# VH-VL binders against q8ka87r5to149: the designs that were tried, part 14

Target 1, 145 residues: q8ka87r5to149
Amino acid sequence: PNKFTVKAQEALQAASMLASSKQNQQIEPEHLLSVMLGDHDNIACQIARKLETPVDTLLSVVDREIDRIPKVTGASATGQYISSDLGKVFDTALKEAEQLKDEYISSEHLFIAMSEAGVKVSKLLKDAGIDRNAILKVLTSFRGS

## First folded at step 3 (VH-VL; framework fv_diridavumab)

Design c12
Fold by ESMFold2-Fast, scan of step 3:
Structure c12 (fold): chain C 145 residues (1-145), chain A 120 residues (1-120), chain B 111 residues (1-111)
Amino acid sequence: as target 1 above (145 residues)
Amino acid sequence: EVQLVESGAEVKKPGSSVKVSCKASGGTFSDYAISWVRQAPGQGPEWMGRIIPIFGTAKYAPKFQGRVTITADDFAGTVYMELSSLRSEDTAMYYCARDTWGYLYYMDVWGKGTTVTVSS
Amino acid sequence: QSVLTQPPSVSAAPGQKVTISCSGSSSNIGNNYVSWYQQLPGTAPKLLIYRNNQRPSGIPDRFSGSKSGTSATLGITGLQTGDEANYYCGTWDSSLSAGYVFGGGTKLTVL
């Protein structure tokens, strides 16, 4: 079976391409968050807007952090690798999916995981008023559970 | 300089299945998605599906859902497309193409194609 | 039927210019990047334009692309006999059961 939903997979693909376009050797949580918040069809963007987060302002902060990531050239810039921090986000997302009794890791699990994994984007999200409880309250209103 | 090398031509009977391979020469599939596109004689290209080997996930066009399976063998650097329940209208040239992972969705390197003929 | 509509054929003389249109909807061209592919007889398609208007290395600047709303255009100036081919637009369709879609193709004849 597939590990990620199609929408989550598309977000990860976009994050990989963003990292490559920025000549970043590794795909970071910042790349994934930027892609998810920049996509109006992504549940993470919808949750952030429901929480009345100034999404464009948060995106500017995230993009500035991406610009601070060291640049490399050649094959290393192709997005072949996930960072240790993104690995932590994936591990956390799997746990969140299991707690929500979901078969696949979806965009909402990745978003919750970014708020909880204790990485730099977790601090950025908390400063913007986005934490696990806030995400879950919005998500529960959509799911009815 | 990266090339995609496809397996040889196939002649199959209706109701059978065919499995076509696509091997990277001069690179690997870890940085890319691989799409499968077919073209029937005198027709335009038709997208069948794609796989992202590093995520282990595939997506299929609705027309082929349930009949097509795309898999990757990271060890060999090869991607496969298997089409089952073959009909005469499945007679076509089958291409693999290197695709971007994300929202850019363009195919920059193409295999030379594998001819699949379905006949009784 | 193709969800992206192209004229079936166009023709022009060497040295002239030609444009090939590709019409879609908001779920495909309207929301996604458009690519153009050239197919010479007996060969695989070749990427000509990606991200609406970008050329891969090796593609001459006689080829250009543009996108406006739900339509895209491929422009070819200074036509050469070697440009005689089929041309296809392609893009992602973002609807629920979506995937990559190609136009029906335009046969360019250079006489």
Scores: ipSAE 0.007, ipTM 0.518, lowest interface PAE 10.6, mean pLDDT 83

Design c13
Fold by ESMFold2-Fast, scan of step 3:
Order: structure tokens, then sequence, then C-alpha cells
Structure c13 (fold): chain C 145 residues (1-145), chain A 120 residues (1-120), chain B 111 residues (1-111)
């Protein structure tokens, strides 16, 4: 796949806006995970709830991690860019989309990638019972029985 | 395969502005970050800034902050770089370059460059 | 001048090997992926190495990259006359006042 779905694009834009509101110079996987889990219409939130994950508790942990990211004065005036860790998530998401034979990188691929990319949120997700196999099992019910 | 097509050479007067365009041929920029890099005669490349159209945000190198503006059209088919308050030392080759997969970590596809001469 | 330091020149004979160093700090090479670019006279830079040690399709395996701490190296084995060019390292600088940064460049001469 060479592009993101509209829903994935909206999540990425929301993550950028969250990072700016927190005066963070880089967009981190934590920002993306926070906006995806906080959106009840996002498939990542729906998957987590179907796995019986305590989403509000997980969001509290993710938000705490975001608060630990250094704040910078004037960061939003110069714009934002993605962190190396978020880049790893994107690389992993592309691989996941290709393995699933999907034309686009969607929210579910980003969610799988966050659990598998070996970044800080990957440990948080796996500790909450969310990994590639668990996501794929639930995803089957959303892709058609 | 995607190619980056830059606008033609420009000759500008000191104090004026120049706007260079970069068009994706065979694709779109909506899934890519685009950087602008200049190279003065006999010098190495210098990053000016970049844009991730999907985020609607641009980031500029401190040296160019306040003088450069990078934008994309609504369909992300063309990216623009506008440099204002031109001086003779702005005479350079200006490249647009694509970062694969929105990463802003490396530039895998480069335009051929646009020569900007500041003189008159 | 450049935040990433490279030797200004390097030379060797055809068939030999060379290494080009690139030195930075924790805010750039230490925390980010390093890329390498080749520039032949009159052309745009061309990506040789990305993500520290990966090659784009079409780049021969005699080009290699590595990173250790705040330094990176580009290795070229089986040197050919067509390798004569300028080589630049590049990476993101995570400091507040930077963005993407290039090294000062190394001119490779093939004897």
Amino acid sequence: as target 1 above (145 residues)
Amino acid sequence: EVQLVESGAEVKKPGSSVKVSCKASGGTFSDYAISWVRQAPGQGPEWMGGIIPIFGTAKYAPKFQGRVTITADDFAGTVYMELSSLRSEDTAMYYCARDRWLYLYYMDVWGKGTTVTVSS
Amino acid sequence: QSVLTQPPSVSAAPGQKVTISCSGSSSNIGNNYVSWYQQLPGTAPKLLIYDNNKRPSGIPDRFSGSKSGTSATLGITGLQTGDEANYYCGTWDSSLSAGYVFGGGTKLTVL
C-alpha cells in the first residue's frame, strides 16, 4: 500500500494537534494511541473494548507518558515532525498491511504496528493483553464473520 | 514510478520573492513528506524545511524561519516553496525531495532542481 | 560549520575499500536514523543508505552503512571509477532549533 485510509489520516492529524497542544516538538506513538483509543468510532478503540481491555485505565497510563515528554516553547510556531519511534510504527504498519493484502494502511494496521514495533507503547499494549494475534482474532469479526 | 517535476529557472531582483513548485508525476504527495533543500554553487546541501500534507504542518530550518513558506495544494499534487526578501546569497539550486512513507528521515526521490539567480 | 562532521576528502585505487565517517551528537545521530547520499557532478543527490544500514533497490551491496553511538560510517568496497563523487551523511536533529541536517561532505577521488 502506498496511502492511508481517510480514518487513519484523521487519526494522524489529531495526533499532530495533540502533540502541538502539549508543546511537544515531535509526534510520538503515545499521541497517536491516545487519539485512537479516545475515539469510540475508531476500530482500535472497538477492538480494545472487545478484548475487554480497561480502555480508560490504559488511556490514563498513555496520557501520563505524554505528560513526561519534554515541553518546548515555540515548538508549534516551527511546525511538527514525527519521532523515530513513530517512524518504526509506520514501517511496521506497512508490513502488516502488505501481509493482510490490503491496498491502504488503515487504523487496524497502525494499531497492530503499535503493539509490534518494539516501542514504549508496544509494552503498554501487550501488558494490557493487546498483541498482533489478539487484534487479528477480533479483526476477523469486523471484516466479515 | 514517481517523479518530482520542479518549475523552471528564475531570475529575481534583491528584495523580491520567489515561489518554486514541485509536482508529483505518477502519484500524489498525500502519503509523503516533502522537503526543500538548496545548494549554493560549490557548497553542500542545506535543508530549508519540509511539509507533511496529511498533518497540514510545515517545519522550517531556523536560518529560514520567517522568510520561507512551504505549502501544498488541496489535493497534495503540488508542493510550493516561497522564499522572500531575496539576497544575492540566495542564488542556488533548489531541490524538492520526497521522504518515503511520511517519515521525514531520508529523501529517496529528488527533483532535478530549480536554479534561482538573484540579480535582476 | 556543519553540525555533522565528515573528512573533506578520501582517496583510494580501483578495487580497494574506503570508509567515510560522520560524527554528531546525541540530539542527531545518537537518537535518529542516519542516511547517506551520493552526488555526482551536475546531478541531484542520490540516496545510498537509509535507516543506518539499509540500501534502496538498485544500490549495489558494496555500499554499506553502520552507526555506533553518535557516529556513523559509510563503507565502499570494490571501488570503481564511477564512485568518484561527493558523499553526504544526513539525519534529523531533535534539538529545538534544527530539523534535517547534512554533513559537510566528503569528496571521494579514485586514483
Scores: ipSAE 0.090, ipTM 0.681, lowest interface PAE 5.6, mean pLDDT 85

Design c14
Fold by ESMFold2-Fast, scan of step 3:
Structure c14 (fold): chain C 145 residues (1-145), chain A 120 residues (1-120), chain B 111 residues (1-111)
Amino acid sequence: as target 1 above (145 residues)
Amino acid sequence: EVQLVESGAEVKKPGSSVKVSCKASGGTFSDYAISWVRQAPGQGPEWMGGIIPIFGTAKYAPKFQGRVTITADDFAGTVYMELSSLRSEDTAMYYCARDRWGFLRYMDVWGKGTTVTVSS
Amino acid sequence: QSVLTQPPSVSAAPGQKVTISCSGSSSNIGNNYVSWYQQLPGTAPKLLIYDNNKRPSGIPDRFSGSKSGTSATLGITGLQTGDEANYYCGTWDSSLSAGYVFGGGTKLTVL
């Protein structure tokens, strides 16, 4: 795929805004995961709930990790660039979308990628029982997703 | 295949401004992030700034902050780079370059360049 | 000067291999992905390597990239006369100045 779905773009914009509000120079996978889990209408939140993951607890852990990211002060805009780790998530999401023969990268591809890319949030998600196979099983259960 | 088409060569006087355009041929520019990179004769490339559409923002290199403005015209499918208060050292080839991901991660497709000459 | 340091030149004969280095700091190469660009005389730069070690479609596998700590390396094996060009590394600098930065460039001469 060449582009993200509208819902995925909204999540990325919200992640950028969150990083800026935290004075973080780069957008990290933690920012994206926090936004996606904090949105009850986001498929990532719905999948986690279906897997019986304690979403509020996981979100609290993610938010604490965000609070540990160094803050930057200055005239330069924060939250405008993606980190190396978020880059790995995007590369993995592209691969996941291609394997599923999807035209666009959607929120579910980003969620799968966060569990598989081998970044810090990947460990958090797998420790919570969320990995590619678990996500795919839930996606088939949603019917039409 | 997407190509980037830049406007024609410009000759400008010191103190004036120049506005170079970049149009995506075979696609819409809003699907991409566009960087502006210049290269003075005999020198390496220098990043000036770019637009990241999904964040709704333009970012400028500190050296050009206050002198460069990068804008997008979705209707025309064109990205513009305007450089003001021109000096002789602004004589260079100006390139636009695309990142297909929309994040300015790297520049995978480049325009052919627009020559800007600043002379009195 | 550029914040990314490259040797100004490198040379070898056809069929040989060369390595071009790019040295930075923790705020750029140490924290971000590195790309490499090839510029033939009279042309725009062309992406050779992105994300440290990946090749765009159409780039032969004799071009390779790697990153270790705050340094990156472009490797070219089986040198051909058509490889004679300037080579630039590039990455984001996440220091206060923040922005994309290029190396000073390396001129490859194929003898």
Scores: ipSAE 0.231, ipTM 0.710, lowest interface PAE 4.3, mean pLDDT 85

Design c2
Fold by ESMFold2-Fast, scan of step 3:
Structure c2 (fold): chain C 145 residues (1-145), chain A 120 residues (1-120), chain B 111 residues (1-111)
Amino acid sequence: as target 1 above (145 residues)
Amino acid sequence: EVQLVESGAEVKKPGSSVKVSCKASGGTFSDYAISWVRQAPGQGPEWMGGIIPFFGTAKYAPKFQGRVTITADDFAGTVYMELSSLRSEDTAMYYCARDRWGYLYYMDVWGKGTTVTVSS
Amino acid sequence: QSVLTQPPSVSAAPGQKVTISCSGSSSNIGNNYVSWYQQLPGTAPKLLIYDNNKRPSGIPDRFSGSKSGTSATLGITGLQTGDEANYYCGTWDSSLSAGYVFGGGTKLTVL
């Protein structure tokens, strides 16, 4: 029985609302990454900044990818589910949390998972210099004495 | 182990509505999607829709759009499926089923089913 | 009619092997994971295979799955009389008018 931390739950709920506002059929990793990078209090944003990633540029690219996701209108537009790609991110995040011996899936686990799950945002993150190794080095600095 | 417990059998008249409940027993399903799947006599299963209680979002198959409503009561740990404007063709077994992470990868835990009979 | 096509029936003797096919399109099987369900008479469907080829805990390894392109296959070896059931494939359909879709089903008879 694993749960998400409160901050991770807030990010997931914001991602769901973003997908709804875009009339997207499914909640994608792009939606989650957009809300996490757009929240200055989110550790993903803080890690990206410490890696000297051009966060505003990356966010712009992610938002353009979201705008390319097909819109659903009419009867089939009611509601959305988590996409196959976001499911891969969740499965990867669970594994990352287990490796770090964390009881809950938190924003840092989701961020690591997005870089490693082999989905579209994984390439965007790696092209921006964000991969598991880079994230873990910064995260260790945050968790260090 | 999570078990899904569905409400009892229903007999309804054409034009009425039916509301079936699905309750988690032995655990929680707040972090998962719950789907509703029906099966008419002699037919295969047909996905009607589902809800992600965690997000409060529901999605419906086009065939049932406008007639089906799926809701969650987070305090009771119960998910409901209401089907309106019933026809004799709606006579079927109605199942609730759990999907991991709120995505319809697969349905791993199934209720035993609720028989709904529509006749005059 | 179903979006995913399965043969309506298949049969073999105890101890033999059968394969059940499931054919779809790029919007469903081609882009998404495939699951397989077993349904014994009078019971709810039971998950046999998920993520194309993985077994849930408690499912014996004589059940296997595979996927190639827009088709998936369920394999059953060492057939037993208790395997006599209906088998359904299922997957997400990424087209804008669909959701989760099931195959039409295959009735396995063990002669």
Scores: ipSAE 0.108, ipTM 0.695, lowest interface PAE 5.0, mean pLDDT 85

Design c3
Fold by ESMFold2-Fast, scan of step 3:
Structure c3 (fold): chain C 145 residues (1-145), chain A 120 residues (1-120), chain B 111 residues (1-111)
Amino acid sequence: as target 1 above (145 residues)
Amino acid sequence: EVQLVESGAEVKKPGSSVKVSCKASGGTFSDYAISWVRQAPGQGPEWMGGIIPMFGTAKYAPKFQGRVTITADDFAGTVYMELSSLRSEDTAMYYCARDRWGYLYYMDVWGKGTTVTVSS
Amino acid sequence: QSVLTQPPSVSAAPGQKVTISCSGSSSNIGNDYVSWYQQLPGTAPKLLIYDNNKRPSGIPDRFSGSKSGTSATLGITGLQTGDEANYYCGTWDSSLSAGYVFGGGTKLTVL
């Protein structure tokens, strides 16, 4: 798979807007995780709730991580780009989609990738009880459309 | 403003267990995450594990997995670290340390340490 | 031996500056923020730097941190005799299932 579902694209766009609002020049996995968990219609939020994760608590920690990202001045800041860590999440999501034999990268693949890519949000998700095996067990009950 | 008060020195025999306590004075324990770090004589610090009350989870360094247990008593405001199957190599100063954000980012406030000596 | 490598010792005279390096890999320093701890003889470690380059309240601006790739550096300017201590870097290592790791330590001698 070499493109994203509509829902995944919407999440990436929201992440880009969040990064801009925080004056972050790079889009990080933290931005993506925040918008996915904050969207009740996103499967990542639904999975976290099914796992009995305290989503509001997790979001507060993600927000602190975003606040730690350096801000850029308007005079020096031009453009926006995907961080190296978010790139690792995308690479991992592609492998996860291939392993699940899915044609497109969807929100669930991004969520699994965030737990497995070995970036800062991976540690946070695993601390909250969210890892690949936990996500896959819940996904079995959601996959029907 | 929070201080961490650790229990007193222990002398133990090989094969026994030791349980060290760490009490937070000021503030509620559920707002903080607590790590346990040991330091053998003349050596650097070594992270053993920690507890994240907000997620209800404890994490352990692989070296100590199966021998260490970290628990919290929110009512007493106390975190415990129990190390079993003691060996002479476990002789060390044992510190508790907190993270103010309630997640194990780093260790900003440290207890004074508890000396544990394992000898026969 | 140590997952994070530091020089075992460094020395300089009062008023001079020193840098202490901390070298790791992509699974630790390359992947997470670095903290630095100062340990004076007979005391518990004290947080000196967090999030690569931030100082807790009460830490003078003579102390600074930086990170590039898989390495971090602690800088100390205007050395004082009271700076004589062991210095340790620390970070999370993803290869150890989110275990926290410390460097081997650097003994700073001021004389």
Scores: ipSAE 0.008, ipTM 0.608, lowest interface PAE 8.3, mean pLDDT 85

Design c4
Fold by ESMFold2-Fast, scan of step 3:
Structure c4 (fold): chain C 145 residues (1-145), chain A 120 residues (1-120), chain B 111 residues (1-111)
Amino acid sequence: as target 1 above (145 residues)
Amino acid sequence: EVQLVESGAEVKKPGSSVKVSCKASGGTFSDYAISWVRQAPGQGPEWMGGIIPIFGTAKYAPKFQGRVTITADDFAGTVYMELSSLRSEDTAMYYCARDRWGYLYYMDVWGKGTTVTVSS
Amino acid sequence: QSVLTQPPSVSAAPGQKVTISCSGSSSNIGNDYVSWYQQLPGTAPKLLIYSNNKRPSGIPDRFSGSKSGTSATLGITGLQTGDEANYYCGTWDSSLSAGYVFGGGTKLTVL
């Protein structure tokens, strides 16, 4: 797959807006995770709740990590772009979608990728009991089999 | 297969602006980033900036910040690069290139290039 | 001055192997995927290698890539006259003063 679902695109747009509101020059996995966990209609939030993760606690940890990202203002701001870490998440999500034989990269692929890409949010998710196998087990339930 | 079709050659005077277009043929830009890369005669390629249409935001190389503007018209499937305050050293071939969303930071499809000549 | 350093030229005879190096730092090659591009005279660059060592469809096995620390290498075996071209490495630079960066280029001559 080379396309994102509409829901995944909405999450990416919200992540961009969050990064902008925090004066962060690049969009990080932390921004995307915060948006996905903060949206009760997002499958990532639903999976985390099904795993009995304390979502509000995890979200507060993620938001604190966002607060640690340097703020950029003035002439040094060159516009907003995707960070290298978020790029790794996207690369991993593409591989996860291909492995699941899905035509599109969806929110669940991004969520799996966040736990597997070896970035900072990957440790946060695994510390909270969220990894690829846990996500796939819940996802199977949501897909009706 | 997707192709990137760039606008025709331009001859400009110093101090003017040039706007080059890049249109996807056989596909769309919605899930891709589009980069602009220039190459002066006898020199290597130089990244100017790029845009991710779904975000509606662009990033520019510091050398071009303040002189370059990259925009996307999702309706027309076209990305534009406008370079202002032209100097003779801006004479170059200008390429648009596609960055794949899931494998960012490489350009897998390139336009044929637009020659921009800046002369008095 | 390029932030990624390549030898300006390499040469070898048909059938031989050449290796082209690309040296960077922890903010670029040490932290991100490396791509390689081939540019034949009068043409746009063409992607040869992406994600350090992967080939797009249509690129033959004799082209290979590798990365170790802050350096990357492009290998070409079974050298052919049609391989005469300029070769550029490229990667994302995570410092505030850069974005995507290319190497200075290596001109390959087949003797």
Scores: ipSAE 0.018, ipTM 0.646, lowest interface PAE 7.1, mean pLDDT 85

Design c5
Fold by ESMFold2-Fast, scan of step 3:
Structure c5 (fold): chain C 145 residues (1-145), chain A 120 residues (1-120), chain B 111 residues (1-111)
Amino acid sequence: as target 1 above (145 residues)
Amino acid sequence: EVQLVESGAEVKKPGSSVKVSCKASGGTFSDYAISWVRQAPGQGPEWMGRIIPIFGTAKYAPKFQGRVTITADDFAGTVYMELSSLRSEDTAMYYCARDRWGYLYYMDVWGKGTTVTVSS
Amino acid sequence: QSVLTQPPSVSAAPGQKVTISCSGSSSNIGNNYVSWYQQLPGTAPKLLIYDNNKRPSGIPDRFSGSKSGTSATLGITGLQTGDEANYYCGTWDSSLSAGYVFGGGTKLTVL
């Protein structure tokens, strides 16, 4: 994961720690979304708030779905893996970064990717009015200082 | 305990529009999605679309895209379903039903249904 | 018509057990939770099973659900005359062009 910005790597590490605390063997897009929305310093949280999304409500729903992920205990719980769905998010984020002519995958690319990759969080985000076009409209305001 | 109260029966002419309301009694819609489901005489239920009132986000089944509009009032107390360009085959019972926002897509509370008849 | 396939009818005697199947694909049952609805004549559908195998408060334990791959099953034991109704499975379809989908329905006759 050296293709990610430092802040994106920190979010992924926090997602890994969250998954471990929930006894989930795989890191899912839900874990990453939860830590990104829960961090006021993360641009994903700032974009959602700028879109007037009730972030606390969305975060509560995400956390509820994380609690439904099967738990793994005992000897088979050694090792942690990126889920297939999170892999799809990463692949989509790389394409989004290339579309924006960015060298690294950053938090905004991951956020766009989560809305576009066709995984479970994609439906949830689109239900909340969060999709590529909405994110890009707000992102333009953040990039133009 | 939440109940869904639907508006009364409607008789409409072909080509007109009908707007059915669904009001929460004993609660609100703000923490849930509301689906609209119709059932023609002798047939099974058919999902038309849903709205998440807190976001104002609506999604429609492809069959109804372009002629159904689902809205909610500003206070999330009432949800509306408007169906335009009515035809005889739109004669059906129309239900509103509460579903959960998230990955649990099921309808736990149903209105009693509104009969819409398209004739003359 | 429907993307979820159910047998059109099933029948059994009082006290017996019946099983109603619901078949779909990876975009619906295979990747989403399944619900079952009971509809008595002249009434709105009633939620009977949600989250594949859970019962709402007030639903007798005679009703059970299960899911395997792209298929789901509703089981009813100790059949009673009052169980005579139409039964529908339902789930979300994750494809871009769908939404919530219902099965074609199964008429249960208790004789």
Scores: ipSAE 0.311, ipTM 0.729, lowest interface PAE 2.9, mean pLDDT 88

Design c6
Fold by ESMFold2-Fast, scan of step 3:
Structure c6 (fold): chain C 145 residues (1-145), chain A 120 residues (1-120), chain B 111 residues (1-111)
Amino acid sequence: as target 1 above (145 residues)
Amino acid sequence: EVQLVESGAEVKKPGSSVKVSCKASGGTFSDYAISWVRQAPGQGPEWMGGIIPMFGTANYAPKFQGRVTITADDFAGTVYMELSSLRSEDTAMYYCARDRWGYLYYMDVWGKGTTVTVSS
Amino acid sequence: QSVLTQPPSVSAAPGQKVTISCSGSSSNIGNNYVSWYQQLPGTAPKLLIYRNNQRPSGIPDRFSGSKSGTSATLGITGLQTGDEANYYCGTWDSSLSAGYVFGGGTKLTVL
C-alpha cells in the first residue's frame, strides 16, 4: 500500500489542525493519538475501550505531552510538516498493512504502528496495556474472524 | 507509476512573476508531498518549499518566504509554484519532486525541470 | 540557516571504493533521516538512498548509506565510469528555519 484510507486521512488532517492550534510546527504521533482517541467513531478509540483502557486518563497524559512540544510563532515560522517520529509511525503502519494484506493504510494500522514504532507514544500505549497483540485480538472481532 | 509533468520554459522580465505547474500523470498525488527545488547554472539544488495537499499546508524556505506561493488543485491533480518580484539571479531550472507517503523528508520522483530565464 | 557540509570532490579508479561524507548538526542530521541524490550532467537529481540507509528499487547494492550522530556517509563500491556525477545529501532541518536542506555537493570523478 501507498495510500491512506479516507478515515485515516481525516485523522491526519485533524492531527495537523491540532498541532497548528498548539503552535507546533511538526505533527507528532502525540497529535495523531490524541485526535484518534478523542473520536469515539475512530477504531483506535473503540479498541482502547474494548481493552478497558481508561481513555480519558490516557488522553490527559497525551495532552500533557503535547504541551511539552516546542512552540513556534512569528515571522520566521513556516507552514507545517511531519516529524521524524511520525514518519517512523508511517513506515511501521505500511509494514503492518502489508502483513495484514490490506490495500490501504487504515486507522488500525496507524494505531498498531504507534504501539510498535519505538516512539514516546509507544511506551504510553504499552503502559496502558495496548500493544500489537492486544490490538490484533480486538481487531479480529471487528473483522468477523 | 506516477510521473510528474512540468509546464514549459518561461522567459520573464525583472520584477514580474512566474507560475510553474506540476501535474501528476498516471495516478493521484493526494497522499504525497510535492516539493519545489531550483538549481541555478553551475550550482547545487536549493529547496524552495513544499506542500502536503492532504493537509492543505505549504512550507517555504526562509530565503523565498514572501516571494513564493505553492498551491494545489487536488481535483485537477496539479501543484503550482508562483515566484514573484523576479530578479536575474532567479534564472534557474525549477523542479517539482514527490515524496511517496506525503511527508517532506525525501524526493523519490522528479519532474524533468522547467527552465525560467529572467532577463531584461 | 543551516547548510550540510560535503567535500567538494572525490576521485577514484574503476572498481575501487569511495566514501562521501555529509556533516550537519542536531537540528538536521542528528534528529532526521538523511537522503542521498545522484545527478548526472544535464539530468534531474535521482534518489539513491533514503531513511539513512535504504535503497529504492532499481538502485544497486554497491550504493550504501549510514548515519552516526550529526554526520552521514554515502559509500560506493565497485566504481563504474557511469557513476561520475554530482552527489548531494539532503535532510529536514527542524530549527526555527525549518525546511529541507541539501549539502553543497561532491563531484565524483572516475579516473
Scores: ipSAE 0.383, ipTM 0.764, lowest interface PAE 3.1, mean pLDDT 86

Design c7
Fold by ESMFold2-Fast, scan of step 3:
Structure c7 (fold): chain C 145 residues (1-145), chain A 120 residues (1-120), chain B 111 residues (1-111)
Amino acid sequence: as target 1 above (145 residues)
Amino acid sequence: EVQLVESGAEVKKPGSSVKVSCKASGGTFSNYAISWVRQAPGQGPEWMGGIIPIFGTTNYAPKFQGRVTITADDFAGTVYMELSSLRSEDTAMYYCARDRWGYLYYMDVWGKGTTVTVSS
Amino acid sequence: QSVLTQPPSVSAAPGQKVTISCSGSSSNIGNNYVSWYQQLPGTAPKLLIYSNNKRPSGIPDRFSGSKSGTSATLGITGLQTGDEANYYCGTWDSSLSAGYVFGGGTKLTVL
């Protein structure tokens, strides 16, 4: 089965930390998208910029959605888990990696998955002009020829 | 194909602790959460808790909170479950099971189970 | 004392259809995917259905799942004697105190 790349693992860990800092017990696609777009070295940010997306504007919208996620406090706020929507993103990312014949699930697969999984961030991305075909077109140039 | 290999049967006295291991064979834990599920004789399965190694996080069912500790050694491909302050009611089969996306979907691969008997 | 309620037993003859229900609440079945597990005597549970209605490789299409509101159903058509087993539903509980929860189980007898 596919592993995550080191960069993808770092993004997932950052998403978990962001969710914790916001007192969110579930890790959502919004958390992951926020950390990926906020990291200028992440290929998702690079792809969005190549598509001439207003990244700062999109990031502010995503961050506002995170602020709307219910917060949990006290003794009942133990542990952390992956939301159903983030699970859909992961399943979609696995399929995208398999279609591209990639050995690892990387940041670009997660980004494609976020646009295609039919979750809230999918609508946000498509409204910003980011869909699977647009991502793949840019990704091809990054992978060389 | 990933298999989960559990450690051997244990016989323990009340008040002691037991530590069961679960080793991934044919794969790794980097894409998975591992849950521990027990089943007492004649009863249904009961989720004890799990670990998501990629996030470094654990969750425990309230019934076991304070008595169960789950740890992972990703380099060795092994997850451990330690249950302390054992009682006769802890006599059960203990399974480790893989949850692909951290307690979200399903447990698709199960170990064969470790019998733990608590008797005086 | 299970959070998810299943009938304790169901019986049918070979070739018949059975359905097994699983009832929960909005914090579990209502908001999350449901899985079904088959447990033959002396074996670990085996995944039959995941994501409400999907089958793993190797599971025959006689097994199906569905979810509506806070309830889920496992359907078995063309019942065979080898289907005699305990069946458990399972799901994540989004309430802060539960985690993963299983139903109490249903013993299927084929006579």
Scores: ipSAE 0.299, ipTM 0.741, lowest interface PAE 3.9, mean pLDDT 86

